# VHH binders against Interferon-induced very large GTPase 1 (GVINP1): the designs that were tried, part 6

Target 1, 242 residues: Interferon-induced very large GTPase 1 (GVINP1), of Homo sapiens (Human) (q7z2y8r1479to1720)
Amino acid sequence: DKRLFVLSILGLQSSGKSTVLNALFGLQFTVSAGKCTQGAYMQLLKVEETFTEELGFDFVLAVDTEGLRAPEHSNKSKDRDNELVTFVIGLANLTLINIFGENPSEMQDILQIVVQAFLRMKQVKIFPSCLFVHQNVGEATATDQTMDGRRRLEQKLDEMAAIAAEQEQCLDVTCFSDVIRFDVNTHVYYFAHLWDGNPPMAPPNPRYSHNVQQLKSRILMTATQESRGNIMKISDVKSRVQ

## First folded at step 22 (VHH; from m2 with A98R P108F)

Design n2
Fold by OpenDDE, look of step 24:
Structure n2 (fold): chain B 242 residues (1-242), chain A 121 residues (1-121)
Amino acid sequence: as target 1 above (242 residues)
Amino acid sequence: QVQLVETGGGLVQPGGSLRLSCTASGFEFSYYGMHWVRQAPGKGLEWLSSISKSGGYTSYADSVKGRFTISRDNAKNTLYLQMNSLQPDDTAVYFCARGIFTDESGRFDYWGQGTQVTVSS
């Protein structure tokens, strides 16, 4: 029975989820603009045998998911999204929450669903981790803008946590950090544009590559840490999916 | 950007020794297992050795076992390959490579430019 670290990604449709996963691990999820991921796709990465003992797992299971708020599911979108998010978060050791752009309404909806899912996990004593990936952040990586962005995100997450707590009758939850271990300074990654300019003539943005490496390092660190506490076996994953 | 730069190659006589170095930059070196590989003229890529992120675990190809030693200094972001008892068939370009997964982009996700090792009388 092999040890698995499960990494999943969630985000709106066409938010670049598959692109991030592909960049991180050289995966082959579909990234075409005209095609959206349906359901969930999984790729298994086998860890080099020399490293398995130190890392504490034999495989990484990467889970790419259908984009949230898909137009084709407009009538049942909310319930379906809730189920999907809950399922994906429950399955994973670490979930990447991918945010593209700054649409406040869409962001709020996603955050609400995500926070609700984590709260539900907490209630059943499942404690997955999450990292936020905010893509398409302008070059003005002025330290100030990033700080403001983090503060805003934290505030929104706390608001959503309060709402979720009320809905689930959890009196001990007042902020997002009560739901899950979370630090806005260390659990949020801002990604530059993939391209330096407008495709197809634009060259790849070196900053994007750098951002990917930073995130990858964080993921590996998290995976190593998680493997010491609650390592999932393949059999466990099967049981969670059923 | 991720960079791996190999040094230490050169011309050596049979039975001689060389120490290769690989300097890493652009990523957290201590989080990654590292590898040495080589490519001889007209031959495919040959895996030689791997070392875990802490250096606590190592592996070697049968072709170099007992002669080559892989090590690393995480404080210096440097990977090493001590090569002893060199033979003419060890003539190749030697590469350091990063990689944790065996199936990630063909086992290695980044490579250096390589350093030439020539063993000749």
Scores: ipSAE 0.839, ipTM 0.939, lowest interface PAE 0.5, mean pLDDT 90
Fold by OpenDDE, fold request of step 23:
Structure n2 (fold): chain B 242 residues (1-242), chain A 121 residues (1-121)
Amino acid sequence: as target 1 above (242 residues)
Amino acid sequence: QVQLVETGGGLVQPGGSLRLSCTASGFEFSYYGMHWVRQAPGKGLEWLSSISKSGGYTSYADSVKGRFTISRDNAKNTLYLQMNSLQPDDTAVYFCARGIFTDESGRFDYWGQGTQVTVSS
């Protein structure tokens, strides 16, 4: 029975989540313009045999998901999205929450769904990890903006946690860190623009590549740490999906 | 940017020894297993050796087993390949490569420019 680390990514439709996942591991999830991921796509990555003992897992299962708030699912969008997010988070050891841009409404939507899902997991004694990837962050005053961004994100997450707690009658939850292990300073990654300028003539942005490497390192660290605890077996995945 | 820079190549007589070095930058070196590969003229890429992130586990191709030794110094972000008992058929460009997975998308995600090793009398 092989050891499995499950990495998933969630985000709004057209938020660039597949691109991030592809960049991280050289994967080939569909990123074509106009084509949206439908449902969930999975790629199984076999770890080099020489490395499996130290890493603690034999495979990485990368899960790309349908974008949230997809127009094609507008009629049942909220319930469907909630189910999808809950499923994906429940399946994964680590979930990347991909946020594109600084649209408050979009941010609100995804955070609400995500926080609710994590709270549900907590209720059933599942404790997954998450990292936030905030894309399309401007270069100007990066440090200050990042600090402010983190503060804002944390506040929003706490608000969502409080709301979710009330809805679920969880009296012991007052902030997001009560729902899941979370530090806004270490669990949020800000990504530069993919391109240095305006596509299609713009070259790739070296900062984006750097950001990808940083995130990849964090993922590997997390994967190693998670593997020391309750490591998922391939056989366990079948049970969780049912 | 991720960079791997190989050094230490050169011309040696059969039976001689060389020590290759690979200096890594642009990523957390200690989080990654590393590899040595080579490409001889007219031949495809040949895997030689792998080493785990801590250096605790190593593997070798049959062609170099017993002659080559892979090691690393994470504090220096450096990968090494000690090559002993070199033979003419060891003549190739040697590359250090990063890679965690063995999937079809690519066993190696980054490698350097390589260093030329020539074994000739």
Scores: ipSAE 0.865, ipTM 0.953, lowest interface PAE 0.4, mean pLDDT 90
Fold by ESMFold2, look of step 23:
Structure n2 (fold): chain B 242 residues (1-242), chain A 121 residues (1-121)
Amino acid sequence: as target 1 above (242 residues)
Amino acid sequence: QVQLVETGGGLVQPGGSLRLSCTASGFEFSYYGMHWVRQAPGKGLEWLSSISKSGGYTSYADSVKGRFTISRDNAKNTLYLQMNSLQPDDTAVYFCARGIFTDESGRFDYWGQGTQVTVSS
């Protein structure tokens, strides 16, 4: 009856994820109450009826995880994070992988968990869509968002895919694009700082708003393509959550 | 030396329009993102709008979206702000500003002298 597009955002910094969701959808959707389950905050966003036939869905379920890869319990936290990430990716039509800042060890930790989760989805023949959002990149690394930065991210993803494939004994996986449909040039979005400098002296960064609109267009295009083939209903999501 | 000169300010009635210009010299204008900011009497600086070096993308503060339009002409080294439906709370000194980097992002490092806009009956 009602058609639901499930969008999830994964990453360590929950406040940045919530800001992106608000920027993406706050002007075109009404927001219902959020709720928390199994370490994830869920928000139901109602599409205005004037757009429902054009878009092909009536609601967006936004799923925001928190506590991902908390440092207090590395082994137990990794098992819980793996279970949560696998659950969220398995639920979502589209997953945004939020990478905040440029700390290499945190980036690799997040990528390892995410790549393993996608490999597990491939093994159970679930093929979700994925986009990467790299927020709060430094101004000194702005060139990093071009050829070199994208190549470094792709190399890290390929390394993590090879490691995960060996750990899971999956012989047909040698790079990340073997795990999921991925092109580093079209599936990675770079977001500037929210402020152009240090608040309160710094004005808002206009590039952030532009980056948000580009990502929004891609998300809506993905949702429209999913509605052509197989958009789920709210009752279907309930059964998958249970 | 970098120079930014704003023109086109003045006194206008509520609901009226003004077009501000900013002429740039002393640097390669087409390599920088450009911005408009304003300062009302007794208030802090307010960012209004930005435009990329090519003019390919623009951004606006909510307070002016739909009423103000930023544009640039790289052949004339000139930045523009078309202001429509002006209200008394738009009264301010308007500045054009250059970003620190070659794109529209980064900190502002050069500002014009400003041009006064006054909206009153």
Scores: ipSAE 0.000, ipTM 0.089, lowest interface PAE 22.5, mean pLDDT 69
Fold by ESMFold2, fold request of step 23:
Structure n2 (fold): chain B 242 residues (1-242), chain A 121 residues (1-121)
Amino acid sequence: as target 1 above (242 residues)
Amino acid sequence: QVQLVETGGGLVQPGGSLRLSCTASGFEFSYYGMHWVRQAPGKGLEWLSSISKSGGYTSYADSVKGRFTISRDNAKNTLYLQMNSLQPDDTAVYFCARGIFTDESGRFDYWGQGTQVTVSS
């Protein structure tokens, strides 16, 4: 019947991913601190009829994964996060991986879970797309600084891929590009601070607004490219989650 | 940083014609469908016309069908509205707008400050 493009966002609690979704699509997420949901939140967006033929889809399903690393026992929280991430990555046509700041421990934890989930999708011949959104990086548009950040992220992803490949016994995987189609120069988006200065006196940062428009255009391009190949119908999504 | 700037409004006599232009910046214009809307004095917004990102598909409100023509030039990042057979009831501020979705909370995510069209003798 109707064609559906599924977009999801993954990230740690309080990492600003709801703010990105609100900025991209007006999803009416609260931007107040402390929002916490243990599962996935979904909103269906209907495409303007005049545009559907050229875009290649009739609806967008936006999936927000709140509650990653929700308060829990350490081992039980890891199991819940792995189950949720595997479900969301398996459902989505495109997954945004939201990283906030430069905390190495938080970055390693989320990348490990995500890389393992993509490797599992490769094993069952599901090939979702992903983009990384790295928020709250001061000079997000400075090419030299983002080039170093991109190389560091790629090295970390390759490390996580090698570890996951050993754990999953996938001998044909040595780097992240073996797991999923990935180009660190075009699949990583850096976002400046949301406010230019200190809230509440600060206006929205124009660099953040520009970053949002760049990402939105890439999402639309990706969705159109996938619709020209193979895009799911709403009935197919029901079958896939059974 | 998204900007939509409407021009071409003015005073015109009944039965006259005007061509409105909307210059876009701050986003990739050729990736987005566009709209024209208007607001008459003391009234709400009225959708008039939409055009797909390549220009291959168009739609019009019944109130303007046959009199108004939407078009675009992606090389110039410009949207147009050719308005013929103008009547006093067409007096309004005209806005170009961007929006992909029909959701009741946000059909249009960006629009400009508008350009005044006044049809009077």
Scores: ipSAE 0.596, ipTM 0.866, lowest interface PAE 1.2, mean pLDDT 78
Fold by ESMFold2, fold request of step 23:
Structure n2 (fold): chain B 242 residues (1-242), chain A 121 residues (1-121)
Amino acid sequence: as target 1 above (242 residues)
Amino acid sequence: QVQLVETGGGLVQPGGSLRLSCTASGFEFSYYGMHWVRQAPGKGLEWLSSISKSGGYTSYADSVKGRFTISRDNAKNTLYLQMNSLQPDDTAVYFCARGIFTDESGRFDYWGQGTQVTVSS
C-alpha cells in the first residue's frame, strides 16, 4: 500500500496558522481526502512518482484545524479542543505548533494543552515530532530578540511539562525534552508579519516568504528522516480516523 | 530568494542538438526533485521530464522520450537537459522548475524566466 506522511498545524483561531499551511503548499492544493469530523480539515497531496522512492513516501496528508478557542463556544470548547489536539497529535508524524505572541495567557493555555497531549503520546509509545512557528513578532531577524523568544518558550514548555507530569503521575519527566525530542534552537521558527503594515494598504512582507521557504525545507528533511522508519500506510490512517 | 536561471537556448537546425542548463540558488538543491517544461508559441505548458533529488530516478513525456535526457550535478547546483534530434515542433521557451507534488496548478512552486529554443530550416 501507499506510504503517507502526515503533517498537521495547531493554533488559536485567527492566529494565521491556515495562512502558513497554505503558503507552504500553495493556493492550488487539492483536497482529496475526507474532512475530519472533529473540526479538522485534511488535504491529500500526491508526491510526484519520480521522487517517491528517494523521499520514502507517496503522499502527504496536510491537516488543518478549525482553530482552538472558538469565541462563540467558550464554555464547552475546552473539552472539544483537548479531543481535537490529542487526535491531531496522535495522527500526525509532524505537528506545527503555531504560536501567536501578542497574548501571553493564550500562549500558556495552548502550550499546556499541547504539552499534555505529547506526554500522553509518550505514555502510549507514539513518537510524533513537532516544530514551533512563532508568528507576529516585531523583529523576527534580530538575534537578541529571537534568543529571548527561545528562552521564554523553552521556559514555558519546561514549566508545562512539569505540570503535565504531575497531573499524569509521570515521575521521570522534569522538562519538555523528556516528553519529546526537542531543541529550542532548531525546532522553533520565527515568522515576520505577513503584511508590511496594515492591510489592505500594506504590501506583503517579503521576509514572511523567506520564513516559509526555510520551514518548508525543514519539513522535507524531517519527512525524509521519518520515512526511513515509522511511516504509516494509507490503510492504517483510514482505520485510525474511522 | 529562490532563483532558477536557464541558459543554453538558441537557434538550431532540424536534427541538431542543444544542451540546456539551469543554475539554482537560494535553496538546498540536493533536497529537491526538478523538472523541465516548455511552452510552444500559442500553446500551454508541456511537462517534459523530471529527475529525483539524487538523480537516481527520471521520467519523460512520450513526446521527448529517447531524444531528451535530464541530468543534474548537485555539486554545481545545476540541472541539465540534453536535447537531440530536434525538430521544428520543439521550438519553445524552456523552463526548469521545482516542485514535489502532482497537483495541476501547484505542481511547480518555482520556475525560471526560460530560455528560447528555435528549430528552423
Scores: ipSAE 0.545, ipTM 0.855, lowest interface PAE 1.4, mean pLDDT 76

Design n2
Fold by ESMFold2, look of step 24:
Structure n2 (fold): chain B 242 residues (1-242), chain A 121 residues (1-121)
Amino acid sequence: as target 1 above (242 residues)
Amino acid sequence: QVQLVETGGGLVQPGGSLRLSCTASGFEFSYYGMHWVRQAPGKGLEWLSSISKSGGYTSYADSVKGRFTISRDNAKNTLYLQMNSLQPDDTAVYFCARGIFTDESGRFDYWGQGTQVTVSS
């Protein structure tokens, strides 16, 4: 039976989510015929057979979701987003959490939903991996210029984990690292703007291309490590998405 | 910036041999499988061979199997193609390429400028 590595990306609508996936794999996502029942779009990528034994998987399932909306007042919209996020995180071996810009309210909305979903996975003993992609963060992505941003993100994640732990009555969770394996210095990737200025007058930003290359290498390493211990067969995944 | 630079092309007589090199930079070469692809004058791209990241697994197109040998030296960030028993229909521009997924039609994420190989008497 063929082995499948499932990679998904989550984030708010219009946050450059699909652009990151296209840049990582050089492909445009194909919309399946008809309507999607879960609000997710999937593309199956066959790994070159020469590489499969060393990588540990035969296919990658790339999952792009409908962008999450920041609902104003409706619990129904929040419940739908929670269901989609929980499904996608539960399906994926690795989830990329896409955060665009530096708006604190939007960041908190995304983090609240994501942290809750990971806590629920922990409770049912599913341990997916995550990486954060923080796009459009000023002009600088140098290490010393991102340390403050990493500290702020870690603090927010810890705050959301404590809130979720109280809501779920989970006494052993006090910070985000109690929810999943996470290190803010190695699990967060900062991306410059896609363009160096505003298109069409601006050239492509070379730093964005470099950021993509770094993330792609990390995804491949993570996929190889995950495939050694917990990877589904392709028939199991097809059954679960039907 | 990812770069792939092919060298070693040239003119060779039928039945001769030639060794191509591809020097990689801008990425961790040892993390990626690599390929050789060629384009004959007026033709589309033809995949020739692939090699896994460690070099432990290789594959070849039927047209070159037994005549061409792919290899790599990860310490030198260099991919090689040893071409033996060359014939006039091997005349082409030869490219090294990087790609994780299958693409019989040449769907690779990075490839070089190519090096010309000409086989004629």
Scores: ipSAE 0.548, ipTM 0.842, lowest interface PAE 1.3, mean pLDDT 78
Fold by OpenDDE, look of step 22:
Structure n2 (fold): chain B 242 residues (1-242), chain A 121 residues (1-121)
Amino acid sequence: as target 1 above (242 residues)
Amino acid sequence: QVQLVETGGGLVQPGGSLRLSCTASGFEFSYYGMHWVRQAPGKGLEWLSSISKSGGYTSYADSVKGRFTISRDNAKNTLYLQMNSLQPDDTAVYFCARGIFTDESGRFDYWGQGTQVTVSS
């Protein structure tokens, strides 16, 4: 029975989720503009045998998910999204929450669903981790924008936590950090544009590559830490999926 | 950007020794397992050795076991390969490579440019 670290990604449709996963681990999830991933796609990565004892897991399961708020599912979109998010978060040791752009309304919706899902997991004594990936952050104001962005994100997460707490009748939850171990300074990653300029003639942005490496390092660190206490066996994952 | 730079290659007589170094930059070196591989003229890529992120675990190909030693200094972001009892068959370009996973899509995600090792009388 092999040890499995499950990494998942959530985000709005066409937010670049698959691109991030592909960049992180050389995966081959389908990246298509305007097309909605249906359900969840999984790729299994085998860890080098020499490294398994030190890392604490034998495989990484990367889970690419259907984009949230997909127009194709407009009539049942909210309930479906809630179910999907809850399922994915429950399945994963670590979930990447992918945010593209700064649309406040869309961001709020996804955050609400995500926070609620984490709260539900807490209630059933499942404690997954998450990292936020905020993509398409401009270069010129990166430092100030990132600080302000972090503050805003934290505030929104706290607001959503309060709402979720009320809905779930959790009196002990007042902020997002009460729901899950979270530090806005260390659990949020800002990504530059993938391209330096406007495609198709724009070259790849070296900052994006750098950002990917930073995130990858964080993921590996998290995986190592999580494996010490919450190692899932393949059999456990099968049970959770059923 | 992720960069791996191999050094220490050269010409050596049979029975001689060389120490290769690989300097890593652009990523957190201490989080990654590292590898040495080589490519001899007219031959395919041959895996030689792997070392875990802490250096606590190592593995070797049978062809170099007992002669080559892989090590690392995380403080210096450097990977090493001590090569002893070199033979003409060890003549190859030696590469440092990064990689955690062993899948068909790519066991190694980054490579250096390689350093030439020539064993000849």
Scores: ipSAE 0.846, ipTM 0.943, lowest interface PAE 0.5, mean pLDDT 90
Fold by OpenDDE, look of step 23:
Structure n2 (fold): chain B 242 residues (1-242), chain A 121 residues (1-121)
Amino acid sequence: as target 1 above (242 residues)
Amino acid sequence: QVQLVETGGGLVQPGGSLRLSCTASGFEFSYYGMHWVRQAPGKGLEWLSSISKSGGYTSYADSVKGRFTISRDNAKNTLYLQMNSLQPDDTAVYFCARGIFTDESGRFDYWGQGTQVTVSS
């Protein structure tokens, strides 16, 4: 019975989820514009045997998911998205919440679903971790924009937490950090554009690569920390999927 | 950007010793297991040794076991390979590589440009 660290990613359709996962671990998830990934795709990464004892897990299971708010499922999109998000968050030790762009409405919808899912997990005493990946962040005022962005995100998350708390009758939840361990300064990563210019002639953006490395480091740190606690076994994953 | 730079290669006589260094930058070195690999002329890549992120665990290929020693200094972001009792068949370009996983797409996600080691009388 091998030890698994499960990493998943959630986000809107065509938000660059698969690209992030591929960049993180050299994976080959299908990157498609306009076509919705159906369901969830998984890739199993075997940890080098020399490192398993120190890391505390034998495999990383990377889970790429169908994009949220897919046009193909417009009529049933909310319920389907809720189920998918709840399932994915429940399955994973760490979920990456991928946000693309600065559309407040879209962001709010995703955050509401995500916060609700985490609150539900808390109620059943499941405590997964999450990291936010905010893509398409401009280069010019990266530091100021990021600070303001973080503040706005935190406010929005707190707002969603309050709403979710009311809906679920959770009186002890007033902010997002009451739902899950969260620090907007350490759990949110802002990504530059993938390309330096306009594809297909544009070269890869070095900043994007740097952002990927930062995120990867955080993921590894989290994985190691989680392994010291209640590490998931393959048998546990099977039971959660059933 | 992730960079790995190997140094310490050169010409050495059979039975001699070399110490290779690999300086890492662009990532949190202490979070990653590291490897040494080599490529001899006309041959494929050969794994030589691995070391865990803390340095507490090491492994070696049979071809170099007892002769080579892998070590690291996380404070200096440096990986080392002490090579003793060098033989002509150890002639190769030596690479340091980063990698945590062993998968079909590749065991190593980054490696340096390599350093030439030539063992000849």
Scores: ipSAE 0.855, ipTM 0.947, lowest interface PAE 0.5, mean pLDDT 90
Fold by ESMFold2, look of step 22:
Structure n2 (fold): chain B 242 residues (1-242), chain A 121 residues (1-121)
Amino acid sequence: as target 1 above (242 residues)
Amino acid sequence: QVQLVETGGGLVQPGGSLRLSCTASGFEFSYYGMHWVRQAPGKGLEWLSSISKSGGYTSYADSVKGRFTISRDNAKNTLYLQMNSLQPDDTAVYFCARGIFTDESGRFDYWGQGTQVTVSS
């Protein structure tokens, strides 16, 4: 039975999440596997046999989504996004939460859905991991700017955790760290603009490439750590999505 | 920025030996398995050898098995290829490459500019 590490990415439509995912693997995703369910697209990546014993997995299942919609215009789209996010978070060993720019109302709605999904996983004793990717931040490596961004995100997550805890009647949850293991200093990655200027005449931004490599190394480290006691076999993934 | 820099190429007589080095920077070298590939004049890329992140597992193409030895030093961020019993057919540009997956078009996500190895009398 082959061992599977499941990686997924969530984010709004047109937020550059597929660009991040493709940069991490060095190829452009094509939607060739089609939708599995609920607007999720899956692609299976086979690990080179020489590496499988030390990595602890034989395959990576990359899960990309259609992109979440802004729910301000329809409560039905909020229910669908909530179902999609819960499914993807429940499926994956590691979920990347892609946040683009400074659109606070859209970001807040997505964070609320994501926090609710993690709270539901905690209630059923499923403990997935997450990393946040905040794209299109000017000086992504500047420590003062990054510290302010981390504090703002942490406060927003704590607010969403409190709201979700009230809605789910989990009164022992008051902050996001009560929901999952999370450290804003190690679980949030800030990405510079993909282009250094305005496309199509702008060159690729070297800071973006550096951000990708740091994230990729963290994902690989996380996948190896998960394989030591938590990696799923293909049969286990099938039962998990049931 | 990921960088892979090959050195140690040159001209060698048939039956000779050569050791290639590949210095890596811009990523955590000890987290990745590595490969050697080559491209002979007028031909496509040929995979030669792979080594796991610790060095504990290796594999070789049949064309070089027994003659070439892959190794790595994670403290120096360096990949090596010891090439013995070289033949004229081994003439090629040699690249070190990084890649985790077997998909042919995505097998290698980074590689260097290569180093020329020429085997002739």
Scores: ipSAE 0.591, ipTM 0.862, lowest interface PAE 1.1, mean pLDDT 78
Fold by ESMFold2, look of step 25:
Parts: sequence; structure tokens; C-alpha cells
Structure n2 (fold): chain B 242 residues (1-242), chain A 121 residues (1-121)
Amino acid sequence: as target 1 above (242 residues)
Amino acid sequence: QVQLVETGGGLVQPGGSLRLSCTASGFEFSYYGMHWVRQAPGKGLEWLSSISKSGGYTSYADSVKGRFTISRDNAKNTLYLQMNSLQPDDTAVYFCARGIFTDESGRFDYWGQGTQVTVSS
């Protein structure tokens, strides 16, 4: 009878997604060579009892996945990535899409898989939320640089939504905001480099810490909003992915 | 970056009162539940009280219930602890703390430097 908020993070293997999740919640997710041949990893966090009524949930399930493999791998690797993405997005109330660096082919493939998965969730009347976390994209936090990056991401997402809509014959979908509740100005978070310079001599980057606090506050706000309508009891989560 | 600064400690006689304040910066204070904890000389940390983000829900340890009152002013980014009927065993350093989750280790992700409260004649 306890209420569960499920938070997942998706991204390429070695893209820093576990680092972000650990920084947000102080988690100690580990991935070894043996664990890299397995699926998602989960950790249950109990909410302080005094806060549960106003937050609207009693537990958070944090899900860290095996990283998505590079697109040049075999068809078996791509089928596994599609299965993992579908499982994770179907399970989660909120999914963080972690993008690291500037490899455009890998980013494009991941975004296409994600957009397709969200469209499939819409078709089965599951309405998860997403936030994008774009790490290590220049040191500048100038508004023009981030606004241009947001516009380019929005254009790619809209194009991918149109492709997915044709494939799925969804006549009412023309852009990504038709697939899922999305505003490129408020649902995309840019993270600075973790260190200001080259480790081990570089100091910690205070902008990274600030980015973590901004994202954590947004996650908390989103979870409270979801608890008003869509958050489920633990038993309901099982039926959501099957 | 995240800062919690406690003030209002001092020396007070048994039966007296103090009001502690904790000023928060570096995060959106109104999104977080908050706590007061203390550490008496030579002892571990003792949780005292928690308050939800709006202030609508509170909880207290049995040792302070009825004597201490937690409150907050989200417009001023400030957490308060009103302490009445103070006794010598209330002597401690008092900390405000932020934390959403309870785990086996008593997870608080930030807390302040503390303020000393001494109750003696």
C-alpha cells in the first residue's frame, strides 16, 4: 500500500550517468564486468515519514541501467538496447536521458530509440515524464550557447517524433511535445565538467554542484506533480511494463 | 554552495528559553523538508525534530516533545527551533539539516556548522 516514485537514468555506456545519479542521491551504484552482462540495477530509497504526505510518495526506486552500447555493435546489442529502453521507460515515472559529449551519431541513435519508446508508451496510455541531462558541453553557460543547443535538440526530437509517428501510424503526433509533456527550455539541463581543469590537480567545478542542485529540485517538483495523478502503488508498477 | 547557518545559541539558565534560527541559501528552501539535530558533549547525534516543506507536518523526538517547537518561514528561507523549559541535559551543539530520505545511516545531505547551547546556572 506504499506509494512508489520510480526514477530511471538512460545513456550510453560510460557516459557518466551513474555519477549523476550518485551525486543526486548519494547512491553507491557499482557496475563490474560481470554486472555489465546483466540488466538494470535498482536501489530503493525510503522517504522520511514526516514528508511523505506532502511529497505524495513513500519510496523512490532509483534505476541505473547498463549503458546503451555504441550503435556500431551487432544487431543483438541493438535489440538488447531496445528491450532495456522499453523496460526502463515503461517502469519509470521520470526518466533522465543522459547525453555526454559531442558524438553526434551515437547521440542521434539514442534519441531515436528514446523517442520511439515514449511513443509506444503513449499508445498504451502510459504517460511518463522525461528530463534531458547534457553533460560536458563546453565550459560556457552563456544563455545563447544553451539556447542554441536547446533549439537543435528540439529540432532533432521533433524530426524523430515525426518518423516514429509515421512508423506507428499515429496521426495526432507531429512533434515531440505531442508524444510526451516536454518544454525544451525547462526539461533540458546542462552540466559543466565535473572538474575545473584536468584531474588530479584540478579543483572541483562549483557549476557542476550547482547543476546537481537545480536538477534535484526539478526532480522533486516533478515527483510531487506526478503523485497528484499518476504515481502508483508498488503492485501497479509490475503491470505497467507487462 | 549549499549553506545552512545556525544562530541563536548561547548560555541560559535552567527553565529558560532560546529560539534558534537556520538561514538557508544555495537551493530552493521551499522544496525541502528540514530537521534539527544535536550533539551533546562526548555523545553521538540525536535527531530532535522534522518539518515538511510547507510546514504542515511536524515530528518530534520524545525527549523534546512538548518543550520544543519547529517552524519555518519559506519567504525568509529560515528554519526555527523554539526551545522552552531548558535543562542542563539539553546542553549541546544544535544543527539544522536537510534530507529527504531515511536510510540505515540517517541520511542528511547537508547541515550547518552548528550553534552551541549551554544550560547551566
Scores: ipSAE 0.507, ipTM 0.831, lowest interface PAE 1.6, mean pLDDT 76

